# Designs tried in a protein design chat: VHH binders against Protein KTI12 homolog (KTI12). Part 19

Target 1, 302 residues: Protein KTI12 homolog (KTI12), of Arabidopsis thaliana (Mouse-ear cress) (q9lmh0)
Amino acid sequence: MALVVICGQPCSGKSIAAVTLAETLKESETKQSVRIIDEASFHLDRNQNYANMPAEKNLRGKLRSDVDRSVSTGEIVIVDSLNSIKGYRYELWCIARAAGIRYCVVYCDVDEAHCRQWNKERSDRGEDGYDDGIFEDLVRRFEKPERRNRWDSPLFELYPSREVIDKSSPVILEAVTYLTKTVDSKTQDVRILQPSIATQAARFSEANSLYELDRATQEIINAIVEQQSLGAAISRVTLGNELPPIEICRPIGLPELRRLRRTFVKLMGQSSLSGPPLPTDADSAKRRFVDYLNREFGGNNA

## First folded at step 7 (VHH)

Design s72 (framework vhh_8fcz_2)
Fold by ESMFold2-Fast, scan of step 7:
Parts: C-alpha cells; sequence; structure tokens
Structure s72 (fold): chain B 302 residues (1-302), chain A 123 residues (1-123)
C-alpha cells in the first residue's frame, strides 16, 4: 500500500496520468488494488470548488479526509487533484508517514500556454473546464514540486505536452516499479513514522481526556485573542478567578498561539505514559495550559 | 532549507554515558519544539524526549526518564540529549526532529528529521 499524489496546473493531463498509472498497477505482476480519490467523487461543479478560498479549503479538507480513511485499506491510493499548494502536499505526506506507507508525487509538467489552450478546448466541447478568472488565479498560485522537499519526493515528472502518456511511458513504469517493490527498511525513500507514544496512550486512555484537553486549550486561545482585540498594550490576560492570569510582554498573534497550543497538546499526549495522567476535566486542562503559556512567554517580562 | 544534523553517537558499554547534539538551520529555531526519536534495529520509530520552544517544558518516555536529559541552546540553535546509565535496550539510530510547521490536526507528525546518529550499547 501507498499514497500517490498527482500534481499539476489546471488542465495539465493529471486525470489521464492517474488513470494510466492505476491501470498499469492493476495489470502489474503483483496485481495491485488501486483507488483513485478525485473531485468528481464529490459531485460539485469544478468552478464551485475553486470559487473562493473557503470553498477551496473545504475541497482540500474533504479530499484529505477521504485519503486518511482510505490509507489503512491495503490499497494503493491515488489523489487526483491540483495538489498545487506546498502546505497541502505536506499534510498528505504526514498522513502517509503516520500510516507507515510508501509515498510519491507524480507531476504533470505542462506550460501555461498549453494548459490554457486545453482548458478552452474543454469549454468549447461543453466539458468541465475552468472559468478564465479561476484558471488564471490557480496558475498564479501554483507551487511547483521540488525534489529536495521530502513531501515532494520521490518525484516522477511527466510531460503530457511533449509525449503521449500511456502504459508504456517510461516514467509510469518507474513509478509502478517504485510502488510495487519489496520494502527494505535500510533504504526507505520516506521515513515511516510509527504512531507516537501519545497516539498509543490515546488508544489505552479515555478519548474524552484528549477531547477535554483540545477543547479547553482552544477556549484559552479564544480568550487571549478576544482580550487583545479589546485593548492596546495588554500585559496581563485574566481568565477568571479560578485560573492564574497569563503574563505577556507583547501582542501575540493567532498563528503563534495556534502553534503553542498544538505543541502543548502533543507534549501532554506523549507524557501521559511517563507523567501524570491526562486531565479529566476542563479546569485541570486549562490550568496546565496557562502554566505552559506563562513559561513560554517568560511571565516575569510583563 | 531546513537542516538537522545529529552527532555524538558511538559504541559505549552498559552503564556508560553519551551526549548527542543536533545542529539546526533554515528556520526560526526558537519558535519550534524539538524532539529526539529513535529506531532500534528491526523496529519502528519510538519517541524518546521533547522540549518546548523556550526550553522550559520537557517530557520523557518512561524507559528513559531519570537517565536522559534534553537541553536546548536557542542562541546556538542546538538541541542536546545527555544520556547516562545506558542499557543494551537503548541501542538505536537516534534522530533529531522538528515540530510541524503546517497547521493540521495531525498532532504527532514531525516536520523534519535529521539523518540520525547510531548509538550502540554493548560490552
Amino acid sequence: as target 1 above (302 residues)
Amino acid sequence: QVQLVESGGGLVQPGGSLRLSCAASGFTFSDYAMYWVRQPPGKGLEWVSGISSSGSYTTYADSVEGRFTIIRDNDKKMVYLQMTSLKTEDTAVYYCAKDSEYSSDSWYDFDHEGQGTQVTVSS
């Protein structure tokens, strides 16, 4: 089993590449079971999926969720979409690593002019093409895969404007060889991350404890953001008489708070086997998080 | 370009000590938690220790607590693992790992890992 991410500009031949790869894998000596996850499975108009940032993020979320559900089935999963955003490819790579499966990117490298022409040809035939405004925006925001990035490797490059992509294509055969080879733990192409001790703890601990921790820490973040929005140069955030205040020496942005929260939840999860048990109630979780934030902000600098 | 370079591994007798080092570059080191994870021969990765971005909060696996100490120096962009009272069960390739840059609900994935340093505990 493996996760294959198809990547490329709008109208760059990605679906042909995905189908060709899937058929070649199914007909290989090992007769691989293959599943393609694509936008068509959600029955939404292409232009509706990319109309605005919230719609696009919703589409990526749905595709990511389908991948996460599929990754333990023993099948090779192919994600056929733009996969144009570096951060999103990173998230897919993280799913593959957590699942302990092989990963690769197949990139359909087609210049903008050919993509634009093929988009217009699709529209002229009454097929599902992109509106010009949406197409130009997607082209502008495309983040080309880089072989040096681990979430873009191994990288298999196809050139649909320069060659016919079919079952005999050399790059397709290279990808098939990679995906069907016996795994040698000494020569892993992508490091396989076993479930962390925190993940194992979650299987043995009450799921409600992690839920309480997640919910309570998000409430603290919301309170900090709210109080900072109401006042200038806030040096102390009060959370009620049952919790200690948070001392800050500067305005703290939401991205930084979100990173601190994520790190806290991760560290607490990993320590649940070696330290005290996870909090069973919101107040305990909030107090631990407030203590963590005060240490990270250096509370005496207020 | 994010880089993590581990060093300090080697062959040591049971009961001995080693200090592992990890040199970080290509990101704002003081903004991210850092971890040590290890892979024993023929087994998967197991978490060893973690340290918050400021260095004020640390966590350890039960198997190493009291024997290992994780430290960081934000000015030098270094993270260390001081290992004492080493056991044959500590034999593994040790990796330095950076906390995730991208926000997702995957709480347990590491953004980057180094190439690793081999620790062998044998008489």
Scores: ipSAE 0.093, ipTM 0.598, lowest interface PAE 5.8, mean pLDDT 76

Design s73 (from d9 with S100F E101S Y102D S103Y D104L S105E; framework vhh_8fcz_2)
Fold by ESMFold2-Fast, scan of step 7:
Structure s73 (fold): chain B 302 residues (1-302), chain A 122 residues (1-122)
Amino acid sequence: as target 1 above (302 residues)
Amino acid sequence: QVQLVESGGGLVQPGGSLRLSCAASGFTFSDYAMYWVRQPPGKGLEWVSGISSSGSYTTYADSVEGRFTIIRDNDKKMVYLQMTSLKTEDTAVYYCAKDFSDYLEWYDFDHEGQGTQVTVSS
């Protein structure tokens, strides 16, 4: 069970992406049941749906209602439409969150010039194209998805103007892996807010400790990234008088730093059960993480 | 560090109005959606309202639609919940919340404030 939101400019290859993803999911080892919710399902003309703001709002309302009904069916639901408004993607994300199901966005990143050409080609063939005025209005109002926003994440980016989108596309396979993978909703998936006040209060000290650990380690990562950006060969990251410096023998990429942080947080969580208690303050958390990083960076590459 | 400080709760009679405030710090406020959630006595957490990072889009639980309005001021790093036509079933502790950042995907925890009590009673 999952909700997939296909996003992109008008005529950016969204329907090809939706169909390709759906067929790849149906052919996977788990043989997922998949439903595509799209504008064609309502037997309405494309230009009628986007003729004015009330019509567009009615279309989004119909799609949203169909999504809300479909998330209880045990299927993977793919919403194939523009999904161009950030607030609307936020609303769809809220539906997925409330239902306790996986959520992701698949973005067809195609420049406006190619979208205009493809729209013209569809119209010239008598196919389902947008009128020029409607097309330009939609392009103007498009709000590009951004990975840093939870309602746009995880974000799988496709480039239909640069490559053929098919069942072998790496990004399609990455999305399929995400959608078919077992996710532990307690330890990994935090889409749902904390339990009742009594349960929340009983677990608050653990939650607070993990929150402090998360924040402290992220601050250390940010400091490393920032200082490395100031020069080509920073050999030492200084974090103030209470913390030892981080000794770097080579440039460290952000993906490696994020992986090390996640590993550290997981190890600290396990240690609270079988070893020393979790840090009680931000400085202690930072100190332990700095010590961990110095061990991991020490001795690799001359 | 992320800090959310709620205020504005209190005792109000049915049909009354109340405005909740939340002061945010420790993150780039204009980059994140903000939420109001509540916990009625003896019940679990209930989502109430959300507002997009720009403030251009809002969403509401069916139970509060048309009665509550969520607003944000990115310059002041504030989010507000304007409550009107209050009902006894609106009695709850109200929390300002920022969704869990992409920092960790390990645990069932969001960045939230300490809460503010709203009691709707005669």
Scores: ipSAE 0.000, ipTM 0.146, lowest interface PAE 15.2, mean pLDDT 74

Design s74 (from d9 with Y102D S103Y D104L S105E; framework vhh_8fcz_2)
Fold by ESMFold2-Fast, scan of step 7:
Structure s74 (fold): chain B 302 residues (1-302), chain A 122 residues (1-122)
Amino acid sequence: as target 1 above (302 residues)
Amino acid sequence: QVQLVESGGGLVQPGGSLRLSCAASGFTFSDYAMYWVRQPPGKGLEWVSGISSSGSYTTYADSVEGRFTIIRDNDKKMVYLQMTSLKTEDTAVYYCAKDSEDYLEWYDFDHEGQGTQVTVSS
């Protein structure tokens, strides 16, 4: 149960990496069941998929939908495509977090010159390659994975232009070890560990902070909807003694609440690299969301 | 039909200032977060700033924090980007973008405008 995102420039050896990883996982001591999702699995024409932005968005949507359906099967799912846009990798990471499964990125790091040559060689052999114009456009728009980003971590880097990628490759074996481990090996941060108390809020997992933020905010929305369903005249939603109340000046529909929650989670996620740090526990996340809602509901739109 | 029309771009010297404007129509403006994104020559799309539906919450990319300010006027259906202390690295086409209903990612917006060119050069 895991989602593996293969990433790299066009013609960077991604499919070899995906197949090698899948076969190594199937031969592991736990005998993992593996599914590879790629463009060919949808019978999609490669050059048509990348001819324009709407076609690319449609392709990413189809791949995302198949991933979302597949992560519930108990298999390890490998997405073999360019996965070149960081926002799209973020979306796949969100699917993995929502499903409660492991996630990693396998990056085939190959310079443009080698990718260009391999694309030409594929074309010369009559194999599926990219048209020159499409290839150059994809190369220019590629957003390299960065280990510091949660949706690009853990990051396993392969160098197909500098080494043979096979079942004995050290990085492949590291990825297999990560994907098949039965116990989370965590370095305990002694400085931040506190004696447990019955009422202490659970800390957010560092690897799952956005997923946990999403869950905590959904609990607030559920409470608002539930309390509003009890009477048409509700002007205040009380969330317990630890949280401020939500002041509602008018009935708020579920579509509006969903939009506000999505916007809050998105803005928090985007600002995590430069704005205030993400909340470290569910209570802090709920307090920030309640503050956000009170500002949105009570703000003068003057 | 959602429409976003950007304006205010131009040529400016390093250290200068510009104010970008985006006029929105075809949707309930006060219900959606708005964003500014940019595309430098030969590079991918980069998220710059975001503002909540009421304007009470704003976010900025690290590269522009303290130099750019995003504001909105819901009555006029406008979003603005006030840019100060401009650098040559800020040279890009700037796009106004409406929040997506399908994704939790910065690049996936329901609609983006035609863009306005900002060139920072001596």
Scores: ipSAE 0.011, ipTM 0.457, lowest interface PAE 8.8, mean pLDDT 76

Design s75 (from d9 with E101S Y102D S103Y H111Y; framework vhh_8fcz_2)
Fold by ESMFold2-Fast, scan of step 7:
Structure s75 (fold): chain B 302 residues (1-302), chain A 122 residues (1-122)
Amino acid sequence: as target 1 above (302 residues)
Amino acid sequence: QVQLVESGGGLVQPGGSLRLSCAASGFTFSDYAMYWVRQPPGKGLEWVSGISSSGSYTTYADSVEGRFTIIRDNDKKMVYLQMTSLKTEDTAVYYCAKDSSDYDSWYDFDYEGQGTQVTVSS
């Protein structure tokens, strides 16, 4: 059971890599069950998905939701999209980590000139290509995977402009070997999931701040739900000495808490292109969210 | 049936001001965040501004920060966009949008209005 993230520039051969990997896994000695999650399942065309920031974030949200649902099925899940933002790859890595499954990135490393040519050829054939403006924006914002990052590792690099990608490709076979190994992989996965040296609250990176905000706010929701389930009557939820308490005048259901959290993350996420800046660390994110909840519940007039 | 009815657009000179209004119906208005999005001629939809269900948090696109203000009136089920120092680049059809009812669709909008045209030109 594993999560595979396909990554690359627009028109870099990602779908061929995904299909080739899936077919090779299905034909392996262990006869792996494989699911590909891709953009084609949505009823919008490619250019509509990337027309603006809200549409692009909506696409990533839908893909993330599909991945989260699929990792419990016992299949190897391949997510085939640009996966161009390192913060989003970090989010996918955390889903795999939480599920206790293997994770890897398959990167189709194709230079911009070849990607532009292939995009033009696709458009000339009447197939789905990117509009020039959208293509250039996506290329400019692409964040190349780095093997040093845990959420980009192990990294399997393919070069579709230099070679034909098929079931005999050495890198495809290396990925299959990684995804199908047993005992030693289990201990390695445990080591990856272990905390390193004691951590201060890590500062958010530019690219993954939205993901870390999402995660931190979910921890607050979990604490509220837990304390309400324990108490017969609630008026205050305590979160430790570092955070102010949440003042509640009525029981708050999980659906309402989920809506408030989603709204907060969405509002903060959209402001990543505008001021004020996003929280710089998990504690700041939690404090802002607690303030938000107290304002929404009427517990504070700040 | 969710309905959003936008009004207040028109032709204005660069540097001018307009106030857009959106009347909402068919849902519990005070439970949802509201947004303004726009579509310039020949381009896709662009997010402009957002406001939380209580009005405690607002956010703006960089291009409009300091020039636009989003406001809501939960009793009247209205959301407004006060626009000042308008630029030719602000020319677009403006739509108000409701936050998604689907808790797994963080970035989806429901927008059911016809929009209101804002033209900034001499």
Scores: ipSAE 0.012, ipTM 0.494, lowest interface PAE 7.9, mean pLDDT 76

Design s76 (from d9 with K98R S103Y D108E H111Y; framework vhh_8fcz_2)
Fold by ESMFold2-Fast, scan of step 7:
Structure s76 (fold): chain B 302 residues (1-302), chain A 122 residues (1-122)
Amino acid sequence: as target 1 above (302 residues)
Amino acid sequence: QVQLVESGGGLVQPGGSLRLSCAASGFTFSDYAMYWVRQPPGKGLEWVSGISSSGSYTTYADSVEGRFTIIRDNDKKMVYLQMTSLKTEDTAVYYCARDSEYYDSWYEFDYEGQGTQVTVSS
């Protein structure tokens, strides 16, 4: 009786990990019954599943419902999907706790470059790959599991780009040992956690940098709103000597500014060796955000 | 300090109706989208409904579409959830939540209330 959450970026070897874990559990001394819940069971193309936020939310809802139904069957349930959103992993953890069963996360840790290569190779073979736009969006929004979080623990990390994942993999064997260990006769009452700020999206691993980025961009939004409220006909927002002005051709409402800011923060929130680096300070963050806004408002892209 | 206070929950029979209310304070209410989320007994958080800062755009989970209506009154700093044709599956603690400015996700809220219990039983 357990819930296993497979987690990883698109094309990081998650399904191989799920199948390998399931087969190893079935062949273990205790001969565990195992069920894999995956996206394929819903007969939808992966690009359809991730085409937009409502479709993605619908997919998560279907997977969650299937998990909830399955955790009462007395078998080990493996959820094979991206499981990339911290809040969603938190929800799955709550299901496991309410059911009084074991829980763990198996993370396929593969860098962006290898994931992009494997995605291209799958597409070239005519297999199910992600469209480039969808792939880059998913990579950008991925919230890496952290073992210090209760809903990400115990965390079993696999590195499919560094080694072949099979039934002899040490981490797979560790997970099997955890999942098949003798249950303590002491009953621990599982309490449902009420909603809390902990359900909000996890910050990127450089949490301090994301916090500074969040704060700096909010200061820019506040300045724009304030200056627009002072002038009836404003065509330029001046932000001080160190920043270029923002050119506006129409009144810009706060909801639009918030959406632009959130998009910018998401684009900047996931840095990699091959992607643009995170701003090193508040002034750099503000300059990049001002540049972004000028492009979105029709500023000159000289 | 930001506060969200829910009310209006209770015991109701299948097919019945309830109206949940959420009183907001400590922030510029009209600047934030608002959500209703619920936690059924023995389960995790489930998104129910959302409403834009102006009230002009609303969203609903498939399980409640056509039965629930989310409304807001920016002058009174209130958000409401009108529930009709209630089912036993709607039994849950209902929370109102403020949209997070940081990320665009249905789980991304930065404040929630203490919750109000809705029990649908015959």
Scores: ipSAE 0.010, ipTM 0.129, lowest interface PAE 8.8, mean pLDDT 75

Design s77 (from d9 with S100L S105T F109Y H111Y; framework vhh_8fcz_2)
Fold by ESMFold2-Fast, scan of step 7:
Structure s77 (fold): chain B 302 residues (1-302), chain A 122 residues (1-122)
Amino acid sequence: as target 1 above (302 residues)
Amino acid sequence: QVQLVESGGGLVQPGGSLRLSCAASGFTFSDYAMYWVRQPPGKGLEWVSGISSSGSYTTYADSVEGRFTIIRDNDKKMVYLQMTSLKTEDTAVYYCAKDLEYSDTWYDYDYEGQGTQVTVSS
């Protein structure tokens, strides 16, 4: 068993790489069983998946859940998506560690100009391409894999704009060799021992709760930004009669609000494994986040 | 550039106490959440505790809840883990970890320090 993460810019040849790798593995001497997990499996339009941050996080949650279920089947699992966020690749790496299976990243390194041209060609053929706005946003936010990072290694780099990717590609054959080699004590250079399975399973089973938490907290941030834009001297943000107000001692910039939101979601996510469960509804999530913000803003104006 | 230096580990008997320290440099410490993670012998990494940027919100793994306390001193750029009622299962290398700036992944962090060894044995 193994987990392969395909990574690259939108329209960088990732699906060709995934299919080529899968077919080469199936034809190998070991006749490996291979499963590809991709966005098409969820029956959503490509542009719907990347229209906004909640939709994108929902997609990543669904992909992560499918990976978790699949790693117990004895197959080699290939995740074919952008996998553009380094933190998300870290999550996938943690799944592999928890399962005690091999892990690698296959990176399709294609410059932005070729990706734009290939995206345009897909649209011209009536295939599922990205809208220009979505494409440019994804390109801007892409976090290139780096071999020095543990969750990006081993890293197999492909250059679809410079070479034809097929079953004879040296990098594909190198990846196949890595994925099919027999485990022995002389072959393993470093053994990353798995985190507790219970810890990882709890995180994956809470994908919907994390999505709702993410959406609810983003709505609070949007409300703060909106109300501050109406008056820079606002000292109190009111969110309706069912939530306590947020007391602001100074203007709070969007970067700080984003960091506070990420921190809250992260702290809540990690505590869910053994502590109190994650909020199951938007109102509870918003209430906890407002309390968190009031604590973080309290005493900050002196 | 980002540097995290852990200290305070050692050998203690079951039921004993230790305080771990982490000295941070190379970033605006007060802007980031901090975490403690550990790697027990023969096991992978596991999350232990987290603290918000201001220090007003803390979280703990169930296995350490009520026994460990995470605190921070933003002026000194320090985060601490106060450990009490230590058990043999707490034996591990403990790492201090920083929240990643651009990641929207809820448990991604930096912990590239050498760590500090805690051994709980009679």
Scores: ipSAE 0.017, ipTM 0.546, lowest interface PAE 7.3, mean pLDDT 76

Design s78 (from d9 with S100T Y102W S105A H111L; framework vhh_8fcz_2)
Fold by ESMFold2-Fast, scan of step 7:
Structure s78 (fold): chain B 302 residues (1-302), chain A 122 residues (1-122)
Amino acid sequence: as target 1 above (302 residues)
Amino acid sequence: QVQLVESGGGLVQPGGSLRLSCAASGFTFSDYAMYWVRQPPGKGLEWVSGISSSGSYTTYADSVEGRFTIIRDNDKKMVYLQMTSLKTEDTAVYYCAKDTEWSDAWYDFDLEGQGTQVTVSS
């Protein structure tokens, strides 16, 4: 049981990678059951799915809903789509974490020139290719996965333009090993400790806000660490024009800052609908985090 | 070893009140956020409430907002859940959970112990 997110430019060999991975998993020593979720399952024209932002968001919503339903089945679920938006990959990662299953990203790293050529070749053969305008728009908006981000890790990189992708590919075998490994800390109570799907789905409606929250708060932590390392005054950290300063009366170590950030992100993600809404932009996220840090460091006792 | 021991559950009528307690050991209690999560019969875990390491910031699930209050005592290494206006839907095993070092996801917790059963029935 795991969630695999296939990622890459339009026409970068993603479906070949997905099928190859699925076949290799089915033939592994553990004989894994595998399900591929893709755009074809929704019977919509490729260009219609990407014609405008509402259609594209609708497609991502349908794929996410199918993933959310599928992660409780005990199968390895492979999502074969562009998965090009970081916020959307973050949302899929959240689903996997809530389900207590393994997660990874398989990235088909193909340069734009090859992707463009393969798109033309597909169209020339009368197969389902992207219209030129749609293709160029998707290429422009692609957000490359980065292994330092937890929602993009572990990251398995394939190079379909440089090598043949088949069941003997080293990276495919590495992904299979990761997905089929056993953990000694397995308990009999795992099943009864899984969060309900309805609860998870309701809280993931703001997945892009959670992604921005993670990124913005990490920037604040980096700024504090940098200012302290450069010999900045210990009593105050200034973060720029629009943000209040952080008042500190002692040096704050990186482990403490990391704990405070993690706790803040979790508490904000758990906020009730009756409480303050999740931040919708980076500045709001940074402001709330700064307020949180000032409370934890001094409590603003009256 | 991290150890969390829940207590205070029981049978109560709708509209009643209960106070749950959690005794913590095996970690620096004042450095971690604490949470209450619950598991209704035949369902998965549901997050209920959270409290920051200092106690200055609290969060609640929509279903319990205004009815439950989470409190901590860092000197005693205790976290409490004061429950009022209890509903039949609040019937569940309640678990005390510690924040984890390893994940930023809001649903990742370190859970220990057997929990405490709350039954709301007339």
Scores: ipSAE 0.088, ipTM 0.595, lowest interface PAE 6.0, mean pLDDT 76

Design s81 (from d9 with S30D F109Y H111Y; framework vhh_8fcz_2)
Fold by ESMFold2-Fast, scan of step 7:
Structure s81 (fold): chain B 302 residues (1-302), chain A 122 residues (1-122)
Amino acid sequence: as target 1 above (302 residues)
Amino acid sequence: QVQLVESGGGLVQPGGSLRLSCAASGFTFDDYAMYWVRQPPGKGLEWVSGISSSGSYTTYADSVEGRFTIIRDNDKKMVYLQMTSLKTEDTAVYYCAKDSEYSDSWYDYDYEGQGTQVTVSS
């Protein structure tokens, strides 16, 4: 069993990669059963799916739900969509971890110019392409996968604009080898502790909250950095009328802020169901993070 | 170079109490959140509790909330797990873990050492 996440810019050859990988797996010596989950599986118009943020969240929620259900079937599941947002790939990785199955990302690395050309060619052929405004917005917001991140590893990189993707492609064969390993020794990566299924299930039921948490906390960090750059008062960072100020007694460097954010996200993600619920929107996420920062910066009161 | 040394485990009857200790060295203790995780016999690792670097924020797994308390002493570079109302299902090897400095992953921890065995049996 495994979960494969196909990732790439709009019109970067993702569906060809997904189909090629699936067929190669089906024809392998182990004769793997494979299921592709994609936007077309829900009979949804792509421009409707990406028209606004609520529509995108709804699409990601549907895809995620289908993945969560499918990992119990004993098939290799391939998710063929943009999978462009780091937080969403993280959620999919969490599903794989909870299920105790293999996980990998297949990234179709195609430059923006080729993607724009291929989008235009799709539209010209009467095939389903992206509207220009939607396409440019998706390109601007794309978060490239990075091998250093656990939820982006192992990472198999394809270059559809520079090579033909078929069953003999070396990277496709590497992915097949990884997915069909019969002896799976612990990866040589840093020791990873597998949380209980109950703990992971709580986080999965709140997938949209995790996305909001990640985005909102990064906005707070950016605001702190900006105000410190402007020579703002060391004693207080003001974030607007709806949020309490952050009380600081010294300049705080970016590495320290990143560490505090990382720790906050981990601690929040592991909260009990009987404790405070995870934030469901950006404002509540920001308020909780600001509270956390004030507690950490205040330390043991003198 | 990170060293975490767990102690305080043992055999205890259901309903009993134990206090686990973790002595940390080889890193700036005050900069990292600390966690307790456990591995029951024949099962995978499960997260138990976490505490922020200052000690101002704590979290617990549903199965232990209200029964376990995580505490840290930054001056002594120690983290503790006070366990009360122990159940047979709490039987496991308990590991002390440091927050990973290289990953934003919720599942990545740095831990070292042999852990400490807790057996809850009548």
Scores: ipSAE 0.209, ipTM 0.680, lowest interface PAE 3.7, mean pLDDT 76

